# Designs tried in a protein design chat: miniprotein binders against Probable 3-mercaptopyruvate sulfurtransferase (tum1). Part 21

Target 1, 298 residues: Probable 3-mercaptopyruvate sulfurtransferase (tum1), of Schizosaccharomyces pombe (q9usj1)
Amino acid sequence: MFSVGKKISFILPIKGVLQKLKDNAQKTVLLDATWYLPTDTKNGKKEYLESRLPGAQYFDIDEAKDHKNPLPHMLPPADEFASYVGKLGIDRNTNVIIYDRKGFFSSPRVFWTFKVFGHEHVFLFPNAFNAWKTEGLELETGEPRTPKPVVYEGAKLNKDLVASFDDIVKVIESPDAAGVHIVDARAHERFLGNVPESRPGLASGHIPTSINIPFTETTAAGITAPKPEEDLEKVFSSHGLTDKSVPIITSCGSGVTASVLFAALKECGFKDVRVYDESWSGYGKRANEDSSLLATGP
Short names: E, the ipSAE of ESMFold2; O, the ipSAE of OpenDDE; V2, 0.75 times the mean of E and O plus 0.25 times the DockQ between their complexes.

## First folded at step 16 (miniprotein)

Design Z10 (from Z4 with L72R D101M E105K; at its last look DockQ between E and O 0.01; V2 from the best seeds 0.00; counts 0 for: pae E 12.8 > 1.5, placed apart)
Fold by ESMFold2, look of step 16:
Structure Z10 (fold): chain B 298 residues (1-298), chain A 107 residues (1-107)
Amino acid sequence: as target 1 above (298 residues)
Amino acid sequence: DLTEVEKYIIMALWIFYLAAEYLEEGKYDRALQMINLALKYAHRAHELSKKYGHTDLAEAAKRLIEAIEKLRQAIELAMQGDPEKAQRYIEKALELAQRAMEILKKS
């Protein structure tokens, strides 16, 4: 009923990662969650097959998805999530440490996915390859290690971490829209409606009442790591996010960078943060058909 | 001596976290029993640290006593049916205990 243990930061520096990897009392699995936009020439799975952190398994957000939904990367059914991670050697008691090659980009999406299905032993390792090299450690090449499959028990969607389109509509229709903050992680020009979306059939603009915090405001050295917590608090407070108890829904193009904001907000102690999984990929289509759903400009 | 004071602080801290665990489980009577025991050790540490002139350890013991009292208040609020206020008091208690730990590590 009560939260009595001070939560250790789920964003780990390399020393924390190495401590967990050496711990014989609890199994740890490294996940490479590298993902690129569909228009990018790079391929995360191909890069993983060429080199990886020792023992890392690949988590593919385009495989671990709802295959019945045409929208990109929608959360899989709970039983399909359980089957997928079980094949990676992950059970409910496994420490999962997630990195991506861009630094702090797609790994928060996978972090959020684990949290949604009730996995509490999940951590982020930003700037993983640079940190590994600086520590003098070698990458693994050649054939990836094959984990022994396990059964993942008790995966159940936590509705407190996911927002639906219906949830968004309720916020828009609220008499006091200041009661829930919708936060858009997209680049500012997309939020304003000043540039077309890359996907056809999507309106240009944003969800009414939402505020724009491009996810890059929360990162350092490009997108290689999150800003320190003190600086993150300044970013959020500069956008009016000071009350840690106020509900927040993050959104973006397809749920990837909205999860960067989710992780940054949780690191700062915001208590009620959800990701709108459809994001603009679903909402923007609806807004194209119903102008009451669309806002543009500042 | 210094070792004796440090042992009392460490014991009080361990029992403080055990009290917090019982509170989390909703075992309020057991949590309060642990509070009384933690206070016993924390007060002994504070008295001895002042007697021996260990100002850093006296500060650590003082912060730990404050943490334990705040946790007691949280338990009582939970029993009275005010879980939101109880949670805020728990968070303050944990902050104070962490400060006591930081002082202990520096000494």
Scores: ipSAE 0.000, ipTM 0.269, lowest interface PAE 12.8, mean pLDDT 87
Fold by OpenDDE base, look of step 16:
Parts: structure tokens; sequence; C-alpha cells
Structure Z10 (fold): chain B 298 residues (1-298), chain A 107 residues (1-107)
């Protein structure tokens, strides 16, 4: 039985993290990407300052964004991304291992961001804190280290990983011809349009032709980790996503949980997955002005 | 699969490098804290390796302990105002740590 070399998953268990550290500790950065919804009382940066994995740096999705765009968490320009991660001591050859305190909530967004800008050596470490404790390892407290700034070279936005509004429109206008699945990661009631949007000026509903897969269907309880690959495949299959060659666009409220779906889909071997960065925060506004862009119900 | 011994060696090394970084930043108290933690892991690795009869890993752990102690000395020298000597000790510590890792990788 030829051990089909298990494609080294970008999702690492603690043993995988340790292996990366074993292989190249000096070129590895642990990255805390803890972020909470604005409605949450918790603050990721504050928590990072309190405790972290030893030597971890903090990636703030509220800072590493396009500040010129009024939408939340839009991708920064490539040069700004490069500058930001360079200050974290990350260069093109750095192994970046990303975690968050929830386990698998905001870290996928940061993962996607790195992939968008062409970073090869980027990984996710789900349920990092619990895994760390289970292994009897200690956290770091006190003032975090200040990394030596480095130059991040070659940051270039990969458009193949980002869907625009125009891309969405193309799918809506020619759903049969496009052969693209739009997957909405939002809660089912949001998708149906049964609940009001929290932000003013947004329509209630979903993108026409889109499929609803709440991101929580792809995660363990408490959003601590992605479901095992076999379970993910079942989830996606149950929603008609069986052909891994079919292009997929993920969307959500603000682009964060869409990235959870991105990571889960990529884990299952889907080859063409893009994130609609504007998500509902941008689309819902457009749909509010143009009803042809809006669908409600199942 | 990484053994428990390997886990602690890896952690000791990771924390060792962190200590070195804190030293470079002039954060001597933080560096010393990391030294203590690194030693804790390294000694645990050493003890376990002996318990399980893993000679190579025991050697790796031992060398790492030496590296960490050398880095401790570097911190002390830096605190005493001898940065040049401290730098030499840092370099030696890094070299020792690298040797420990090489043993670990061949294990």
Amino acid sequence: as target 1 above (298 residues)
Amino acid sequence: DLTEVEKYIIMALWIFYLAAEYLEEGKYDRALQMINLALKYAHRAHELSKKYGHTDLAEAAKRLIEAIEKLRQAIELAMQGDPEKAQRYIEKALELAQRAMEILKKS
C-alpha cells in the first residue's frame, strides 16, 4: 500500500506546530489573530497583552485593512500589508502559524490575507490555547517582545482568491453559464432575511442563487476547530458541493467568517475558492438600492 | 510522531531563542524569565530521556542546557555593562543550541 503522502495540511495540530518549530524555529512566527465582533465585550489585543503563546506576535485585523474604504476589514494595499507584517518580523520565507483565542474564528481571515498576497508558508493552528495547555506547556505573560523589523518583499494581490462585486453580478446574471457557487457563511435567519440587519442601510436577505452554509456547520462546538475533513466533506456534499473543481465564492457579513469557509473548503481540496471581501456589509447596501440584487427565503 | 522528550527539547529551544531576543532588546528581566522556563523544559527533557533510555536525546537536552546557561551568562554580562563579552557568549550559546538541534534532527 503506497502510503499516498498525506498532503501536509495547512491546518496544524500541536504536533504539527512543534514539528515546524523543530524544522526551523528561527524562521517561524506564531501569530495571534484574536478578534471579536464589535458587539462582543472582549478585545483581542487586550487579551494578547495579557497572555499569548510564547513569542507570539499580534495581527490586528482592524489595523491591517484598507482604511480608505468605509467597509469593515477590506484588504489593505499590498505595500501596506508588507509594511505591517514586516514590522512583525515576518518576511517572505517566514513560517507563519496563525491562531486565535476562540480557536478557529478570526485566524482564517488572516490566513486568507497572507495567501492573497502570495505568502506560501502560512498555517493555521486551531484551538491553540487548549492544545498548549493539554500538552503541559506554559503561556507567556507580560510585555510581549518587539520583533526586529524586516522587509517583506514581493507582496502582490492574487485576484484569484478575491471576488469583487462585479464577479458576483456575473454569477447572478448567468447562473447556469457561470458554473460558480456562491456560499453564504451567515446564520440561516440572516440568509433568509428574517431578522433585521444590525447596520443601517443594509437589505435583509441573500445574494440570488447563493447557498447558505453557516460557518458554524464547518466548526466544532464553540468554534474551537474545523470539523474533521471527513465531516466537512459530508457537510459540503449535503449542500450539493461535491465537485472540487467547481469555482466557489464565499461571503458573509464582513469577510471574516467567509474565510472560515475558505479554509474549510481548501482543507477538503476545493481548488478554486475566492472570498467576496465586501460581503454583506457592501452587498447589502447595494441590494438595498437595487431589489434585483436581493433574494429572500430559502 | 514527536515524543514527549522531543516536545520539551523543542520548547526549550523555542524559549531559548525568545530569551535571546529579549536580551537583544535589552529586556533583561524578561530574558531571565525565559531562561528559567527554557531550563525547566530542557531539564525535563533530560530527565525523561534518561528514564526512557534515549541516549541521543539525552545528549541533545544536555547540550541545550549548556546553551541556555551560556545565554544566562550573556544576560548577566550585559547587565553588568559588558556588551562585547555578552555578544561573544550569545554567539556561543547559539552555536551550542544549534548543535543540540542537529542531534535532535538526527534522532
Scores: ipSAE 0.744, ipTM 0.895, lowest interface PAE 0.7, mean pLDDT 94
ESMFold2 (binder alone), look of step 16: mean pLDDT 87; pTM 0.886

Design Z6 (at its last look DockQ between E and O 0.02; V2 from the best seeds 0.00; counts 0 for: pae E 14.7 > 1.5, placed apart)
Fold by ESMFold2, look of step 16:
Structure Z6 (fold): chain B 298 residues (1-298), chain A 109 residues (1-109)
Amino acid sequence: as target 1 above (298 residues)
Amino acid sequence: DLTEVEKYIIMALWIFLLAAEYLEEGKYDRALQMINLALKYAHRAHELSKKYGHTDLAEAAKRLIEAIEKLRQAIELAEQGDPEKAQRYIEKALELAQRADEILRKAEK
């Protein structure tokens, strides 16, 4: 079910987290990546300021973004990413362990962001608060710790992990979808086009050729943790994703839950997975003005 | 908005997995301690789900209790030197826990 194997994985149980935190030879930084939909009454930064895992720094996907792009949480320029994480005390050799308070929701987005800019020492810690409490460990309250800023060298966007709108168009214009699977992480009724999108100006439906795997199919205990790898493989194979070498592009509303699918697919050994960063926030706007970009129904 | 019942089920699931991890390490006393804690949370969830009339969550809690007890049996078999049978009990326990998780997930929809 949950991962308990001995293989090396970027998804860490609490024992692996504690081992890395106690290692004095290599710096480890915990990141709280808690984020809620704009319609939610909760605020991730406010919760972080009230309590956190000891020493955790906050990563705000709505601050670490492309401020020149009106679409939500688009990837920042590489030099702005480097500056942002450097202020959190993270350099190229720092182990970064990312959690979110919901469990396995927004932390994969931040994980993907680090991978996009070439950071190899990055890990996910699902269900962090429950695991922490079960181990008898206390949360940190009061003033967050202030890290010493460092210089982050070598951040460069890896195009192999990001899909653009042009990449999507090439797939849907190809007679065979260019052998690419577009996978939509949104709830089924949104994919079908049976409910309006909450944001104005977005068409209801999906990208032609895409298949729907709502991200909750890949999670356990609600959205608290990913399913174990064996069960993830069953989820993907039940949707026709059996060849680990085929290119996959994940999409959702704004790139957050598409990153949940990214992490789940990579855990299962899929070799070529990209996130469509614009997701429906950008695509749905175009599809509202151009029906050739829109599909509805199963 | 996780309900109190859902929070107890989630906690019990994670403690169940921690117990399985300790079993893999051969730390039988620690694994059994986690079993007892997981049962406490799962029974609490079952009690509350019946009080609130959440029949699907009550079923999830029942399946989780069954999973935890099966894992306890696996720990005992491993300690008694029957690792082959212990492994089969581990597999059954994980299957039952997965069923509880599926019920929980559907109840949230």
Scores: ipSAE 0.000, ipTM 0.159, lowest interface PAE 14.7, mean pLDDT 87
Fold by OpenDDE base, look of step 16:
Structure Z6 (fold): chain B 298 residues (1-298), chain A 109 residues (1-109)
Amino acid sequence: as target 1 above (298 residues)
Amino acid sequence: DLTEVEKYIIMALWIFLLAAEYLEEGKYDRALQMINLALKYAHRAHELSKKYGHTDLAEAAKRLIEAIEKLRQAIELAEQGDPEKAQRYIEKALELAQRADEILRKAEK
């Protein structure tokens, strides 16, 4: 009987969350990362103020970004990240458990951000609200707690987790030599270039040589949680991603859903996964000016 | 796997800590709200532990109830204008909660 060694997953069920709270409640922070697309009428921060997991803090991806970069959701400098999370009461040794109201939509972006800056003890809690309710637990309402600020030390950007435009160009120029897969998490019609982009000045299409895996193929209905590992393996295999040692770069519209793929790929044991932070918001502008950067169709 | 009893003890402790934080912030209404919720969980744990014959967890739940009640008293003291005595009660509450936590951790072995 091969003891299937319980792979310590960074994706936690509610029992896993409770276990973390049991083990070290004082060094655990629940983090609400609820974010919606700009076209959505909902606001994550407003919803957070209305209800949250008890004691949860809010991580605003619209605030915790590089404000000097005109592109949406670019990674902040390390010192700004440190300052931001320090104010949330998070230090290097804090167990950070991240959730969002949809279930598994924006929380992976925040997860990736923590990983980029070298935080080890970070976890995802999919479908948190539903899981909480199912277990008969109550949400917190009213004014949230004000955490005591702490100093976050040792924040350093890990470049191995972030792909640049230059990295993309290298793949395009030498696809066979690079051995890198670019995976686009956007909807299929966007990938094909069949629909106009919502933002002005962006080309319609995809990065040459890229593979389209809409992030919804890796999630349960309603984006509540990632699919089980076995199902994820089938999804990735069906797209030719069988070798877990092959480098992968994920991309999307603005870097959020690319991180969903990041989390799913990591769950399946892919070793080298980077997120193209600019994603189509940055790339599409470039492609609009240079047709050699643009592909359409399948 | 965490039992239902353990779930409620863990949650009671978590909410207790939150209550203590609100109290330290001077947010007495919020603290009281959390105290009431913590008590709800702790009492549920206590009831279930008795039902299932978990003597150690029953003790943990009982101690946690005592801890939470100490926080309640601390709020009252603070409102009465005796912050020093309130602080002593908070400290005692934290000690009691710690004991409950220790029992909880030992029960998994």
Scores: ipSAE 0.853, ipTM 0.936, lowest interface PAE 0.5, mean pLDDT 94
ESMFold2 (binder alone), look of step 16: mean pLDDT 85; pTM 0.850

Design Z7 (at its last look DockQ between E and O 0.01; V2 from the best seeds 0.00; counts 0 for: pae E 7.7 > 1.5, placed apart)
Fold by OpenDDE base, look of step 16:
Structure Z7 (fold): chain B 298 residues (1-298), chain A 110 residues (1-110)
Amino acid sequence: as target 1 above (298 residues)
Amino acid sequence: DLTEVEKYIIMALWIFYLAAEYLEEGKYDRALQMINLALKYAHRAHELSKKYGHTDLAEAAKRLIEAIEKLRQAIELAMQGDPEKAQRYIEKALELAERADEILQKLEEK
């Protein structure tokens, strides 16, 4: 009797969150990762200060990045990550439950970040605010708590979860030999190169050999939650992603929605998934200078 | 599956610890707000547990209520400038909360 070990999902419904709180309340941190596109009028930090899940801390993806890199949202150095989360009261043994106000938009980026640095006990809580309300639970308002700083030990970047530009080049130069799928999470029109890029100096199009799966195909309406696993399987299968052992690299505009795909793929049991951190913000600039890096159309 | 009673007990405990943290930070008004919320959940749990005949959960809820009230007293003592006495009450509150938690843990093993 092969005990099919129930893969404990890192995506938690509210009942799962409550279970975590039951099991280890003192070692659990709720983390608000609400972030909006720069073009959006909303501000995640501002909203956090207004209301949050009780006791939640805020993870700012605009702060927890490599400030020396001109590209948006590049991973910080390990020591800076450790310092940042330590100030949030998070150590290596802390259960970190991440949510965002949209539901499943920016929280996966933070989830991926924790995984990159080797944190084991990290979870996603989709549609947190609605779930909370539905259960008749109250939000916290007023000044947030100030956690006691702790030391986060052993932060080390796991390169197996991060793809570089060089990794992309290897795939495009030898697509058959590499056996790697590049999946672009951007909108279809952007992938095709039919619309201008919002940032100057970026080419329009996609990485050669890449597959387009807009991240919205993996989420419920309004980006509130990932689709059920069964539906995700259908989405991925429809794009030729059936072998869960095949390495996948996800990309997007700035690395945020690529992480949505990362989470969805991981939920479906894909074993080797990396995020191309530079995404189109970095790649598009390179492609603008070298046409061999650029593909347009389907 | 977590019952509705368990949900409120868990939340009461969570908010209780949050109140304790605010107390440690010297944010007494925030601590008191959390105390009120914790009590709300704990009382709801207690009422529902009685309604459904869950004696163990009722006991857990009762203990949490006691813990929360003890923490309230600690906050008041701290506000009055008696930190030593407040600390003793905090310790007692935490002990009472742990007892409530133990009941919850035992119920899952059955």
Scores: ipSAE 0.836, ipTM 0.929, lowest interface PAE 0.6, mean pLDDT 94
Fold by ESMFold2, look of step 16:
Structure Z7 (fold): chain B 298 residues (1-298), chain A 110 residues (1-110)
Amino acid sequence: as target 1 above (298 residues)
Amino acid sequence: DLTEVEKYIIMALWIFYLAAEYLEEGKYDRALQMINLALKYAHRAHELSKKYGHTDLAEAAKRLIEAIEKLRQAIELAMQGDPEKAQRYIEKALELAERADEILQKLEEK
């Protein structure tokens, strides 16, 4: 029998979400992490202000960023992350449950961000609105609830979860590049170099040695949820990812869908997964100016 | 961005997977109730996709209706005491649902 309701340790079905919200021993905060591509006409903060899961706070990946870096959504400094989440009522011991309106699109980026700064009580709730509706539960409208700010202590960047451009260069230049997999979550035609990037000034193609797993191969019901673990294992094995001890670096356009792959790989037990935060938005500029950094085709 | 048609297809897919879960738990009457609900959403999606001229979504809805009917047949076989044949029908139903979902995934990939 195929199981569709199998428990996932950090990816929660609605019953798991409701159980954590009911728990009086440990505070839980719901985060709406809805974000849309700049080319989209929708606005996540506007939608949050209109309706949300009861008590949810909004996490804006374009506000909680490194403001000194012109690249999109780069990780903030640790002290600025701590200040930001503390204003949302989140301390180090708070359970954080993250959803987005597309289902499984931008919420993994916020999940990864919490992991990077050492927050272990963090969970994903895919397809939250449809699950809520199916259970007959009401959304919250009107003025969002105001949390009481708290101090978030001990935020420190975990370098084991983040890859830099220098880390990518070492993989490309190392005699044993076969020891690290660089995995590109972008659409196949962008990986091949067959279509221009949406941002000007970026090369078309991919990082040499990288493989392409468009993030939609890991999702179900469109992009509303990850595939079940058994099906995820088939996706990864079909791309040659069978040894769960090998290091993996995920990349995409700007770090959002690379985080979808991060979550899917961690669910399947891959031990060493990092997100290349710059992704193509930074790498593609360099590759446009230095063709030795650029590969095209399969 | 999701359209109203895509929302109906997504709901039908979620209810279809819920029906499969009830079937695995041996809750056959509940599974059949979910089948009826999933068909309602899938047929609505098919009607709207044709009205709005969304050819790919119309095909997705059609594939999903086929998946739901195959799962109904699996439930009926399980109730009749033929679990081996029921399992083969479950596998076929899941394959058909994946075909429908691939169309949604391609739309979101762009």
Scores: ipSAE 0.017, ipTM 0.550, lowest interface PAE 7.7, mean pLDDT 89
ESMFold2 (binder alone), look of step 16: mean pLDDT 84; pTM 0.842

Design Z8 (at its last look DockQ between E and O 0.02; V2 from the best seeds 0.00; counts 0 for: pae E 9.7 > 1.5, placed apart)
Fold by ESMFold2, look of step 16:
Structure Z8 (fold): chain B 298 residues (1-298), chain A 110 residues (1-110)
Amino acid sequence: as target 1 above (298 residues)
Amino acid sequence: DLTEVEKYIIMALWIFYLAAEYLEEGKYDRALQMINLALKYAHRAHELSKKYGHTDLAEAAKRLIEAIEKLRQAIELAMQGDPEKAQRYIEKALELAQRADEILRKAWEK
């Protein structure tokens, strides 16, 4: 059929962010998506309450989740997503610009979440606080602004952006025929199975046939920003990912850093990228009880 | 006024790419609807950029108008059952849009 090439970038520099914030024709909402591991002493909500980009609302991935699922940060039901973002003043026509204090860490997870539910006006703002300071702009402190709630219509899970455990099994059972790459964003030693997982009850290792690309290979200056597209291209091609039309499923520990890879792959023009939402938190439990699901080593 | 010109170029670019996606999906009526909307914003940007003397942005708007018209031609070819020629026109439209985007990016970096 017809092929549409490179899309316009959803990763915005500060001047693009400022342009959208000044646009009177279309509302823009900034989201602070800062998140840390439960064992971390830092707290994203606490930091947001102390200071934020002016007018930013907080998106809590541990609150906007499937509360009936014991796995961490699973996507909420579509109607609960709609209710959640509607309370933040976001409707389908709202530009949503997402940042996190680490730079390019948890904000891609929220970006992916919006994409999953069909919100196309969504963007990432990496390195937001440093960029804001460099531009001479002030942060907002004190009590956060209270948005007027709106109705979010038409939230519907796009299964083309989400992989299930059954999707993983189909790839494992017929890897050559499936023609799908599974890409693991976790640190190399976790992929190899050389260190235990921090969550109880999880096997150490990886999904058979998967490729390891630790998400930090796609970032610059630590994890403050993604690498430029040319450098991302080299990262992916060095791992054998050169055909932009081949389906890719990203995975990690709980779906957060898999979404970093999702964003980086989409920036490079990969057309069919899904996130395995359960990631190792769900898969690793199964692999602990079924050795056919577990691989270790390179 | 500079901010206003850039706003219209950005809006036209977003709608242009949306039209291209509808074309790829075979949703020709929707694609043509987006073409008309994209042209509205691109022509407004071109008019304002000339009025205010923003030469670089005027060139960006002109390239974008050319991209949108080429994409319209691609949609028409696809509707006539000439998919290989339609694809060539899509590729040219995307090249023109990329040039407009690059001009806009350079203006932001200054």
Scores: ipSAE 0.006, ipTM 0.347, lowest interface PAE 9.7, mean pLDDT 87
Fold by OpenDDE base, look of step 16:
Structure Z8 (fold): chain B 298 residues (1-298), chain A 110 residues (1-110)
Amino acid sequence: as target 1 above (298 residues)
Amino acid sequence: DLTEVEKYIIMALWIFYLAAEYLEEGKYDRALQMINLALKYAHRAHELSKKYGHTDLAEAAKRLIEAIEKLRQAIELAMQGDPEKAQRYIEKALELAQRADEILRKAWEK
């Protein structure tokens, strides 16, 4: 009787978070990864300074990026990532628990980033604020702690988790041979090309052969949490994603919500999932110049 | 499943360490705020443990309260300008907290 060792989910309920704190409080860091769209009036850093989970540090996806790349939220170099998280008091052995104020919006991007650089002990805490309050726990206000800087060693980009434009082109050119599914997390109307893009110079439409699964289909109302695994499986199955061994590439507008899909797919046991980091911000520019890269409609 | 008592003990310990960090940073007001919160949780744990007849957890909570109070004294000493004495109290507080944690671990293994 092979005890199918229940894969410990990287998505933690509050009880799971408490368990981590119980097991290794001194080596656990809570990360506030709250981020809002540029069109939103809210500011994640500002809100962090106002209130946070006790002892939480802030991870700013607008800072922890490749500043040399004009595209939004491109992965930083490994050394820059290491430097950034080291300043947050995170080393290779730190349990990193990531949350955001919406619940499950920007935290998956940070989760993916840690995974890309080979961090093993990283977790997501959906709906953190509500869960915290429900358990009768208090938030922290006032000036946050300043962590002691540490050295993060061994940061190396795992290419198996990141898809490039070239990877996308390979799929487009040989869809049957590649056996790769491209999943677009954007809204359906954007996928169809029925609405204008917010950024200039971007084509309207989607990557040829891609499947549209708006990331909101994988989350609870208000993007507070991922849907239960059973529901996620239904969502993915309804879109033809039943074989968990088939490689998947997720894409979105700027790489954030693609990571929501990444997390959801991983939760369902999909083995090979990559995020196209450029997403539509990069691809849409290319497609605008080359119509062969653009598809519209269903 | 973590019990309510365990939840508060875990949180008390977490906040205790946070208070210690603030103390090390010289943020004494923040440290004191965390001390108050840690005590709140620890006392709640102690009360509930007694109510439910969990003697080991009650003992752990009691020791944690002692640790937190010791840390409070350390903060006060630091504020008064006696860093050496404060350091001794910090060390003692950490030791007491560790003992509390050990009791908890043993209780959880049963």
Scores: ipSAE 0.830, ipTM 0.927, lowest interface PAE 0.6, mean pLDDT 94
ESMFold2 (binder alone), look of step 16: mean pLDDT 85; pTM 0.852

